# Designs tried in a protein design chat: VHH binders against Methionine synthase reductase (mtrr-1). Part 6

Target 1, 246 residues: Methionine synthase reductase (mtrr-1), of Caenorhabditis elegans (q17574r271to516)
Amino acid sequence: TKPFEVLVVSAEFVTDPFSKKIKTKRMITVDFGDHAAELQYEPGDAIYFCVPNPALEVNFILKRCGVLDIADQQCELSINPKTEKINAQIPGHVHKITTLRHMFTTCLDIRRAPGRPLIRVLAESTSDPNEKRRLLELCSAQGMKDFTDFVRTPGLSLADMLFAFPNVKPPVDRLIELLPRLIPRPYSMSSYENRKARLIYSEMEFPATDGRRHSRKGLATDWLNSLRIGDKVQVLGKEPARFRLP
Short names: E, the ipSAE of ESMFold2; O, the ipSAE of OpenDDE; V2, 0.75 times the mean of E and O plus 0.25 times the DockQ between their complexes.

## First folded at step 1 (VHH)

Design o11 (framework vhh_ozoralizumab_d1)
Fold by ESMFold2-Fast, scan of step 1:
Structure o11 (fold): chain B 246 residues (1-246), chain A 128 residues (1-128)
Amino acid sequence: as target 1 above (246 residues)
Amino acid sequence: EVQLVESGGGLVQPGGSLRLSCAASGFTFSSYAMYWVRQAPGKGLEWVSEISGSGGSTKYPDSVKGRFTISRDNAKNTLYLQMNSLRPEDTAVYYCARGTLYQSWLTPHFSEGYFDYRGQGTLVTVSS
């Protein structure tokens, strides 16, 4: 499945003026342009939006890795020749030749709670003994409950972990290796006519999956709220199976 | 689906010329950098030429620089390789390939990971 660009042609708020409580819904219309001829949609069908990571979080992470100043230079990913990992490979969802900014904005899921392997990298990347001890505890067999209670269940992001452990400066290559793929988010079309899809949504219609404050739905809702007429967005026509982001 | 179909190969004498063509379909041709790569008998894959999506930038390794010219016709979705002053060492199967870079130039060193798709190839034999 290949993503394509659609144009935002309206972005409005709908409020019931006679409601005792002010309730507002957001309405976005996107124009499929020439792609409309090759796609069959009806109301209720899903459009998958390629939701970028927020620029401030991307900049924060790249700054901590010491590479923000080269984030827009073309770079080539390669397997470290000093690596002894069996079957070491460049992740399939990251282009071999690209920029660090592009990788962290569009390809890598930086908001999913880091797993124990990534937390171990954070532990190895701090000069502070107390930070290292705590991070190593979260990776131990005895720390499994703490990992679940303090990291996984509350949904701490990589940025949250870096904020909590200010002396951690992870190598950017280890983040590219260990961060999962950023998966496009589905939204149901309220209508589709004349090449245009209309989406109506509200924050109240996206309950937290498990109470985690960093759910992917929260990120997508914030992004949708930022869209304005004239913006171009990347979408997929169907569920992203075997998909690579641009 | 992406399709790349090469043509124009054949037998030529040393010092001769050949023009290879590649018909592309199934993608927005002008958005992709394109390559010619070759594989000589018993050897590995070798990068021969690179052209940007617009056609405004080209690169060649020293082995063919000044003798080979890559070009494209985006209106016809066709890639070309003009080969002049051919030598026996140019004998190889030549492949049309779609690059992974849409907005940037490639390094001089070739890697098999630098392209997504490759055609079936066309044989070029240079001998007297």
Scores: ipSAE 0.000, ipTM 0.096, lowest interface PAE 17.5, mean pLDDT 75

Design o2 (framework vhh_ozoralizumab_d1)
Fold by ESMFold2-Fast, scan of step 1:
Structure o2 (fold): chain B 246 residues (1-246), chain A 125 residues (1-125)
Amino acid sequence: as target 1 above (246 residues)
Amino acid sequence: EVQLVESGGGLVQPGGSLRLSCAASGFTFSSYWMYWVRQAPGKGLEWVSEISSSGGSTKYPDSVKGRFTISRDNAKNTLYLQMNSLRPEDTAVYYCAKETYDFLSGEWPDYFDYRGQGTLVTVSS
């Protein structure tokens, strides 16, 4: 239910990690420690890794919001008076008492392509008329194809958008309101024995496309590849909670 | 190292035309979207045009739409801007720019992590 900490006890590549032309495999083993007593796993069950956003990307976004200098101070969230729902609550994926750095590192999906409502906020937050016109075009009804072709399909992140539009200085409260929850990433356990889960996953070279991205590995794969023996990672033993009717 | 070298600027009368070129090196040119941006005297950077990695998609702000055409030659690592019906307000230093598709690979905080030295376009009599 709640994320807990596990220890990386092995990490190895099956093939040469510097090859640019072949599929590679990596094996990671994590030790659940005392949490193992609370887990009930079946063959084929997934472990959910809480993949943090990269520190440099978080710092860049917070600096553009003018709040990097207070990013580590405790803050308390409150319901925005302009929320759409009359019974709105603080989002469940964000703690009520936290820090901005923690929110942007652990709780908010900053790598997901911003939706049109967020692009509207970016448009309202720039002093440059040409940036504003372009951003308004992308979030308009007439601009849906451009939004899909130029933002969603290429997978531009919020940081990519802020790089492209240097005069955009969005309010941090708007970002907290509109960014989606950072969802833990599922990986199938190849084995679970004596408190230890073992993962095997594959890397692929992805060719460049007509999108705005050139070829590379995904964020979660890059993070998993960075793990070393002794690292501590946050996991969920089962799928994140969802609302469902009885 | 990433290098962008612009050329083709100069003095031109209103209504005239110029073609700008940008020679790119130090990265896989065919994998990146490319931009033209400009800076008029005393003003900030202004986005002028963009082109997809294949050249199949282009975009322009209203200020230059219908007058400017961006194109690229991936075999020669060269970006072009054809400028027609030039106006005095088009006077600026024009820069070729590579957009950061993955911000962790680039140098923060710049709009474009790499720009060339620019080429001056002056539109006056």
Scores: ipSAE 0.000, ipTM 0.147, lowest interface PAE 13.5, mean pLDDT 74

Design o3 (framework vhh_ozoralizumab_d1; at its last look DockQ between E and O 0.42; V2 from the best seeds 0.00; counts 0 for: pae E 15.8 > 2, unsure alone 60.5 < 65)
Fold by OpenDDE, look of step 2:
Structure o3 (fold): chain B 246 residues (1-246), chain A 124 residues (1-124)
Amino acid sequence: as target 1 above (246 residues)
Amino acid sequence: EVQLVESGGGLVQPGGSLRLSCAASGFTFSDYAMYWVRQAPGKGLEWVSEISGSGGSTKYPDSVKGRFTISRDNAKNTLYLQMNSLRPEDTAVYYCATGELYWDSLPTEDFDYRGQGTLVTVSS
């Protein structure tokens, strides 16, 4: 199932009827247009928004990789013929012909906490011995607890890690290999009628913690909050299973 | 602060049943899809079930379809997983997670929000 375009027809703050708090929720209505005929949505179903990564964060990462200047140049990805990996293939979430900006904006999840393999790459990508030591600890077997406590549990993003380790300059190709797939974000429909789906959501926030200097809003929350009437957005139909592990 | 706390795990015989619970706090529970995932010993995370915010839509992988039932009580901010006809291969730590799950081609254990998990052991 391919994403399709829908139109934002309303976006406003609303009062939570249960909390009676002052306009703490956001209500968005999208028009499915011609796609409504083929979609069998019902109230209670989830709409899956294709949420892009924040531009500033993408730029930050690309800059740290030293490739910001070529971020918008069309490139073709290929498998290194010298690779020793068996059955090496381009990940399905990465287009063969694309731009670095596009990949990091729409294909790769830069908000997900880096796994140990990625942390290892980060460790290998710093000239600072102290950074390297700490990163190696985090990705080591003996450092599992630290990894869990300081990286995974608090949900540090790649950007958070790069902020915490300012001398790390990861190779962009390794990031492309190791970053997880950016998947659509589901939001329940409060109503669906006349080709229009309404959703109401509350903001999610990641508080400041060790390794995350400032609180940040959820990827989808920020993006949804930025939507305006007339915006066209990509959504995935009712078949999001392809983004799930079988 | 988002918190997810799983409970209900234990030892059960093959063919037995368990009901897991997940207490959620720190966010508007009904606004988000919830998931059960599991990790068997020596294996990666596996998606087990999905439920929409309202509870009106549920999804299962083939591995558990017909045996597991996900549900939620939004008034109680609680997620449930009814597991029937349990099999030894269902042995795992079970986690509840928010609707923002991430997948890649690599075996990774990454969630924005995930509980500490509850162990389910299916053994004769």
Scores: ipSAE 0.058, ipTM 0.539, lowest interface PAE 3.0, mean pLDDT 86
Fold by ESMFold2, look of step 2:
Structure o3 (fold): chain B 246 residues (1-246), chain A 124 residues (1-124)
Amino acid sequence: as target 1 above (246 residues)
Amino acid sequence: EVQLVESGGGLVQPGGSLRLSCAASGFTFSDYAMYWVRQAPGKGLEWVSEISGSGGSTKYPDSVKGRFTISRDNAKNTLYLQMNSLRPEDTAVYYCATGELYWDSLPTEDFDYRGQGTLVTVSS
């Protein structure tokens, strides 16, 4: 399956004024245009949005890697044909011309909490002995509780970790190797008629905690909230390949 | 706070059936696609099924297609997995999940939200 563009034709929010909880529901309508004739959708089917990472976070990460100045230069991506995972199928064997900015904006997930292998790379990439000690503790077997309490449960992103550890300057190639792929985000259609799909979503937030200075909404929620009438967005018409290797 | 609680696992003979349940709370269940994923001992996370928020769209990998059926009851905030014709290779801890899933990374660290899991053992 290949992504295609749809047009945002309505964006508004739905608020329940009698709710005891602070939660916002939003509604957007997208027009499939000529693509609708090739698709058989029903209410309740999922639309998969190709959600880009925020430019501010991408720029921050690329700057910390020392590569922001070359972010828009073309480079060749070589996908490692082997994996360390048990029973994992090998990722696709492709060589692709791209840029670092495109890769970090559309291909790599920078919002999900770093796993312990990535934290180990961060520990290897700091000049500050105290940062190194703390990061090594977080990726150790004895530090599993701390990792859960201070990284996983709060949902800290790579950018949050780099903010908390200002002397960490990771090699960009190790981030490309270790960051998960950014995959399309599913949302159920509440209606589909006349080439238009309507979907309603609730905002999920990550509250402020010891490791994060400010609460934030999830990547897809922030992006959906930013959409305006006339925006074009990339969607998949069928299930993405996020769960299987090529 | 988001909570997902799996139940219904156990020991079953090859060819047998089990029905797994997942009780969801702390979010608007009907707004989100839900997933079943599994992890065999010493192996990585494997996607098992997906269902849209309304329940109108379901997906399965070839390894379980025709044997497993995902369903949901949005009035009860409950997700189900009916597992038929079970085989020894289906032995795993089964998790329900929502949010972003990246099964080619560390299994325990890749979910925004998942339950504690329920063990399914298929052996004679």
Scores: ipSAE 0.000, ipTM 0.157, lowest interface PAE 15.8, mean pLDDT 72
Fold by ESMFold2-Fast, scan of step 1:
Structure o3 (fold): chain B 246 residues (1-246), chain A 124 residues (1-124)
Amino acid sequence: as target 1 above (246 residues)
Amino acid sequence: EVQLVESGGGLVQPGGSLRLSCAASGFTFSDYAMYWVRQAPGKGLEWVSEISGSGGSTKYPDSVKGRFTISRDNAKNTLYLQMNSLRPEDTAVYYCATGELYWDSLPTEDFDYRGQGTLVTVSS
């Protein structure tokens, strides 16, 4: 299934009048327009939001790769016959002809902490000997504790690593190869009528799943909180194919 | 909104000492590794030190090892850099950095990853 665009037609705060403390919820309504004919929703059904990566973070990464100037030019994705993993990381709904900005905004999970293979690419991409030595340590057997303490447990993003190591200039093709796929986020519909789906969610902070990793729920909630009437958002009408969800 | 505010820089003679501070807000400070980075006039950025979220692990490049000490006070959300035996080549603007996600809250339109920083000048 292909993601499609819906329009935000309301975004409001609602309070629980029976709470001793004022507890606010946010209510967002999206208009499916002509796409409503292709989908049937019942209250309680999930809508899957394609939560984009923040524009500033995407621009920072592309600038460090030396490709920000061409980020909006059409490019054709090449299948490397030596590796099928690149294709596996790019969603099937992304056209072969695309842009680097689209890929990094919509298709690649740049928020997840880089694995050790990606850190090795960062090490190979710096002109600074001190940065290189440190990055090589982080992806070595001797650096397992440091990798956990400095990267994995705090949940450093790729952008955070590039900020901390300012001379790292990775090739954009290696990032496309090694970054995981960005997965759409489910939200339950409280109502669906007249082509419009409504969702209600709490602005409460959600703790990390294991107390040591940061939840991506906060990032999706921050994005939803930024939505205003007139905004356009990408959604999937059903669970994405080949995803393993809880 | 994530914020990092550096302070403590100034003029110092060669061989002198300075202590830099970085006040952090908008995130759970103790969950994140913290970094010091510097930029000398007319030069690129240089990584100076890092410390784990708990403060149990620290790392330095050879250029400052034995002279600089990074530390943190998680109760006060503050990062420190103790600089001893300062040399003229340590003259730079010093910035603190974190693995916190603040890219959508950056205050500058040029997408500069550094705030105001704190200037350290080592001269006789």
Scores: ipSAE 0.013, ipTM 0.526, lowest interface PAE 6.9, mean pLDDT 76
ESMFold2 (binder alone), look of step 2: mean pLDDT 77; pTM 0.774

Design o4 (framework vhh_ozoralizumab_d1)
Fold by ESMFold2-Fast, scan of step 1:
Structure o4 (fold): chain B 246 residues (1-246), chain A 125 residues (1-125)
Amino acid sequence: as target 1 above (246 residues)
Amino acid sequence: EVQLVESGGGLVQPGGSLRLSCAASGFTFSSYAMYWVRQAPGKGLEWVSEISSGGGYTKYPDSVKGRFTISRDNAKNTLYLQMNSLRPEDTAVYYCARDLPSEEFYWLTDSYDYRGQGTLVTVSS
């Protein structure tokens, strides 16, 4: 199913009924335009937003891979012939002919905490013996608790890991192979009338931790908060397919 | 269906302690920030504590700060509230409540947050 474009027609802040000081509620209205004619939405139905990765984080990662200068050149994704993996495949969520900027902005989930296989790639990509030792510890069987406490629980992103380990310069092809698919985010519509959908969401800030100097907001929250009247956003009118039948 | 079942309430003397539990089911507990809220007889809802999805961040109002501790066990889908140095003004029905993660949002029809049925805490001599 192909994403389609909708127009932001209002954006408002809403008072939190529990009087919590760390949560902000925001209300956004989007206009479906001509696409509304093919859709039968009811309040409570989900709309799936294609949330792009932040440009600064994408640039940071591509720079560390040594490929920022060619990020906008057309490239063809292919299986690395040195990959000795049986059944190695090109990820289905990545277009075969694309750009690195497009892949990292729209196709790859760079904000999910990296799994242990990706951390091993980071370990193999540093010349610093202390960084290598720590990263190998995090991806070992004995390091499961440290991985959970340092990486998974605080929600460290790949960019956070690269910031914490400044000598790590991973190959971009290994990141494309191991990063998960960036999945469109569901938001339930509080109302749908006159071809306009209204949604309300919570803002939550992720605090500073051992692996991150500064607190940050969630990806979708930061993006939604950046939306202004007149902005165009990509959405899916139905749940993205988890996997396809043969 | 989403279910939150509170337990551990009861009668306790001023200065005493109680530990409340909330058993969660019907959703991925580890993906949601959780709250404790309370309602004293004849009063409105009052926010008591908040915990992030991973448990690394907690927040309290001044009325309970230093006396109450929120915690969670994501492996057991359970939320806890340790209440120490209880006061008569802490008498209330205590509810656990689910929030939606900022990166994944869906409505529970008529409510922002889903709440359980509550557990009564009475602080008196």
Scores: ipSAE 0.000, ipTM 0.093, lowest interface PAE 20.1, mean pLDDT 73

Design o5 (framework vhh_ozoralizumab_d1)
Fold by ESMFold2-Fast, scan of step 1:
Structure o5 (fold): chain B 246 residues (1-246), chain A 124 residues (1-124)
Amino acid sequence: as target 1 above (246 residues)
Amino acid sequence: EVQLVESGGGLVQPGGSLRLSCAASGFTFDDYWMYWVRQAPGKGLEWVSEISGSGGSTKYPDSVKGRFTISRDNAKNTLYLQMNSLRPEDTAVYYCAASGYEDFPLTYESLDYRGQGTLVTVSS
């Protein structure tokens, strides 16, 4: 249930000469070290990678909140109904003492389309009357079709919304409250031997849409492609619980 | 502070070669798809090449395919464009750009970061 650290011991590109659509595959091998004793994996079993949000998207959001300069300072999450809910949504047990950079990099799903409550916060956080009016329309009963067509169906992220509405400067505490938990991503292991798990994957992407500024590769694929020998990554040996157990 | 600084542009004769460089700073270079885009005098922006964060994937439009090669050195935070068999129609300001997304954006202004450009002139 609790994430643990594994070491990247190989990262290879394999060209598929017979594929017309997917020409490049990547093979990543991670060493479980002493944690191998805790997990009895078989080939085909899923390993759950704690995929971080891209540093530049995190920096963009924190800069818009006016807190990038303190992003690496230790802060303590106080216990209250909203803070406890956010803490409960984070994988495993989380230290209450953390940093804003850590929260936005590893704990909060900044890529998921914001719901109407978060759009309301964005509306309240802009100095531009036109942006405010549009954002209020998107979170109103009358704007439900526009919300679906502009935000939900095209899958706009918080970063996409902040780009579209450049005068929105949301309070960071409201983002922590309303952003969903970042859920670890499952990958089937191609092999597991000598405490090392091998992952093979193909690059996949989503097409550009009207609401999203252009097509994008999945967050996990971009992150896996960035991994190099010597990198340390966080994993879970089983699917994260959707609900906390007593 | 994020910066992209292009260099290597200049005057070259048709059939010649140039190598452009882009020095990146202020962000995690490896996390970003990098692009070369150009703007010819009096024309709109044209996508020239793209490369994934790891360097494992590259794409080119037919107009430059086989003549241009994009590459990156993630240890040095540097992007390159090797341009061979240059033609007068390759005359343009060449820009280095970064995006967290795979495909070239629908509008150049939607790129996360871009440099100030370097002029390439192909003429005798």
Scores: ipSAE 0.000, ipTM 0.100, lowest interface PAE 17.9, mean pLDDT 74

Design o6 (framework vhh_ozoralizumab_d1)
Fold by ESMFold2-Fast, scan of step 1:
Structure o6 (fold): chain B 246 residues (1-246), chain A 126 residues (1-126)
Amino acid sequence: as target 1 above (246 residues)
Amino acid sequence: EVQLVESGGGLVQPGGSLRLSCAASGFTFSSYYMYWVRQAPGKGLEWVSEISDSGGSTKYPDSVKGRFTISRDNAKNTLYLQMNSLRPEDTAVYYCAKGWEDTLYSFGPEDYFDSRGQGTLVTVSS
């Protein structure tokens, strides 16, 4: 239901003797500590890792919002009681008391291609008339083919859009409102004993396509490969509530 | 709150036709890619059609290509699936599904959709 913290107690590279080619696997062991008393895991069960967004992309976005210097200060999300909006609510995937760095690192999917409402916000946030005109075209009915061809199909991220439109400086509160939730990633446990879960995975790489440089799977693998003994990671013990294909 | 309500399923003979409808509410229908997905009894989910937000682009797997047609009416917030030349292997519960805005930004097939309806049963049998 709620994410909880586990400790990385080993991280090793091993060669897979069963592959037809030399193939490197990584083995990570995490210690559940006190949470182990509440869990009934068996080998093959999934553990859901909260994979963070890359620090460079988070810093880039927060700098463009003018808030990088306060990114680590505690902030409280609240609904103004004088706001006359039918669905004015704090997004369920964001903690009420948090930091901007935490929100953009762990809670918000900054790599999902911006939709029409977010592109409209970007258009309203630029001082450059040419940028504004282009962004308004991309979120209009006449611009739908361009939006599909140049934004959606190549999977441009918010960071990619901000790079392409250097004068866009969006309000951070509008990004928190419009960015979707970052979804935890499942991994099967190879073993679970004495409070510790072991994960073995292969490093799979996918080529960049069009304007995309990475897949979400590649980013998760990069993050797992960066883990060292002593690191703390956030996990969910149960599958997030959503429809899944087999 | 996203709501998707399918209708139009039923019993049909091999070679017959059916038209499924999906009434959408709780989101800006015209801004999202939409999908039809099916699940045969005892089997996994299978993607059967994709349509862009404007309706200008559609995609199908080879298993239904040329037989099924996806379409949408953005003014009515309704998605359709026209199924022709139905076969016994098309027997399944058919689900209307709302896409994330970018289906290409995906770890796998499970990332194509963020919500679906309760489904409508299609049985193809003599």
Scores: ipSAE 0.000, ipTM 0.113, lowest interface PAE 17.3, mean pLDDT 75

Design o7 (framework vhh_ozoralizumab_d1)
Fold by ESMFold2-Fast, scan of step 1:
Structure o7 (fold): chain B 246 residues (1-246), chain A 125 residues (1-125)
Amino acid sequence: as target 1 above (246 residues)
Amino acid sequence: EVQLVESGGGLVQPGGSLRLSCAASGFTFSDYWMYWVRQAPGKGLEWVSEISTSGGSTKYPDSVKGRFTISRDNAKNTLYLQMNSLRPEDTAVYYCATYSEDLGFWTPDEHFDYRGQGTLVTVSS
C-alpha cells in the first residue's frame, strides 16, 4: 500500500471528569477525501501514521555529523564505486535523490536504541580516549550486561548517546547505513463515517532513567498532540480483509 | 545567563504584516541555529521557522511557507521574523528559541528553558 495524504478536521482533548488525577485522552478526526472511494474501513481497523522525527532532535544529530549546513541541499545517494562490498545497496526506505533533513526526519528511526554495530561506529568517531574505551566496552562480550542495563533496557536513543558522549562525531553515511527504517505507527479507528476516521488515544511518557538524562514523551504521542485542524498528514492504510488494490 | 527577549507583536487585520524581533544575550549568538516557535490559545507548541548560523539556510513548515521570512543580524545579536499575509490561525504567542548540548535542551520540550516571555500576535477581523 502506498502512503497518501489526509486532512486533520478536528482535534479535541478530553479530560476524565471523575479521575482524582487528570488523565487526558485525545480525539483526532482525519478526512480521507478522494481516497475514501478506494478504502473500505470499519471501526477497529488500523490506520498507520507516518510520524516524523522531532526537528530539534534531527538538527542535533546532523550538527554532530558536521552536515547541518548542507542538510537541505538535494543529494543523490549512490554506491561508492571504490567500495567492493558484497550487496552494497542504498537502503530501501531511503530515496535515491533526497535531502539529509528529509532522510533523518522521515526515513530513519533515530529513537530506537542503537545496536552494538552502531555503538562501535560511535567508538571509532570520538577523539576522547575515555569515551572510546567505554563505547568499545559496551560492544564487547564482557560488556553485554552493561549494554543491556544502560543502553537497551532504558531505551537510549542515538541522540541520548551523542549527548552522553559529546566528543563523538559520527560520519553521516554510517548513520544512514545502520539506522533502521522509521515504520508507520498503527492506531485503531474508533469510528469511520462520511469519509472521516476518528481515533482516540492516551498520552504516554517515558520518564528519566539512569541511562537517559531527560524524560520524554513517545514520538507518536508528541506528534499527534501537535496536530491541529488544517494539518496534512501522511498515512499508510492497512488493507481491510475485503479490500484489494486494483 | 542565556536571555532571549521577543518584541514586535500586536493586533493586526487579516492580510496584514508584522515583524518580530528577538534580542539574544548570554551566549555567542553567531554560533547557534535559531528558531521561531508559536503557541496558539489552548494548543501546543508549533515550530514555524529555522535559520542557520550564517543565515544561508532557512526552513519553514507548509503552514507558513511563502508568507513568513526568518532572518538574523549577527552583528546585533538579533533574530527577525517577517510575517506577511497573516491569517486568523496565525494568532499565537511567538517565541524565539535556540538549542545545543551546551545549553541542555537537546530534547524538544527542554529547548524552551531559554525562551523568553514571548510576544503575542493577534490576527482579528
Scores: ipSAE 0.000, ipTM 0.133, lowest interface PAE 14.6, mean pLDDT 74

Design o8 (framework vhh_ozoralizumab_d1)
Fold by ESMFold2-Fast, scan of step 1:
Structure o8 (fold): chain B 246 residues (1-246), chain A 127 residues (1-127)
Amino acid sequence: as target 1 above (246 residues)
Amino acid sequence: EVQLVESGGGLVQPGGSLRLSCAASGFTFSSYAMYWVRQAPGKGLEWVSEISWSGGSTKYPDSVKGRFTISRDNAKNTLYLQMNSLRPEDTAVYYCARDYTSEYLDSGTFETYMDVRGQGTLVTVSS
């Protein structure tokens, strides 16, 4: 199914007033209106939110690529048919008009730890011999333990890697090629009545670690926490078998 | 044992200022984002302010933006709320809240547990 827009109609904290230990939840209610003709769900069913990447991280990455000043200009993207990963991003089209800001905000998963092919590109994009040596080691067979211990396990993002290696200036086209697709995030709905879905959630922050200079909140929860009444959000309903557009 | 103790509330005239404090203990304060929330008489709980673990990021709803400032001192395990240009509609009990949870978000559990000691701190804005 294709994403559709829903309206945030409430955003609040909820407490259990009878609990000896105060239990605090955040509740977001979204109004589907007439965009979703029929949506029935059972305990355990989910709705999928299209969660954007944080503007600060997108701007940081685009600045390091030297393209922040043109980030809002329309560009035509032609997809190489041999590149399955990029083709999955723009399905059914070899040519699409977009902007770099839109692509990095909504289409590319910039927060997932980069794999070794992307680390290799970072190594090729630095003028510093010491940075290059370390990055090449991390993407080599002999560096597999270091990759796991210092990149994968702590969950370093591309932005974290660029911060740690300040002389790396990767070409934006290589990032578009190698970054994975940003996948809509599932959340179990607490209720669905009168075409309004309610989500009760809590936020988790990942603390700073040896390889990461700053702690960061989970992408979906940080974004949900920013939502206010009147905001519009893109969502996907349940699997095609249950979800019907009018 | 997680403990949060609010203080600094009181009676203030419209246009006045108050500074609230929250003393945290029983957890690593510097690892958690923190919130100020309030509850006016007969109303539900309302988010007032948010601050990241490091203090580098803050958020406010439009109702208090420009008037309230959240801050923290990680060395002292203390959270603050500076409230300026107070209005009668700011009258509420103010609570300090911890934003973190030990549960994984993708586990299908979306609950935060907070220990708020006492009744919060009452702020009354009237002449």
Scores: ipSAE 0.000, ipTM 0.111, lowest interface PAE 18.0, mean pLDDT 71

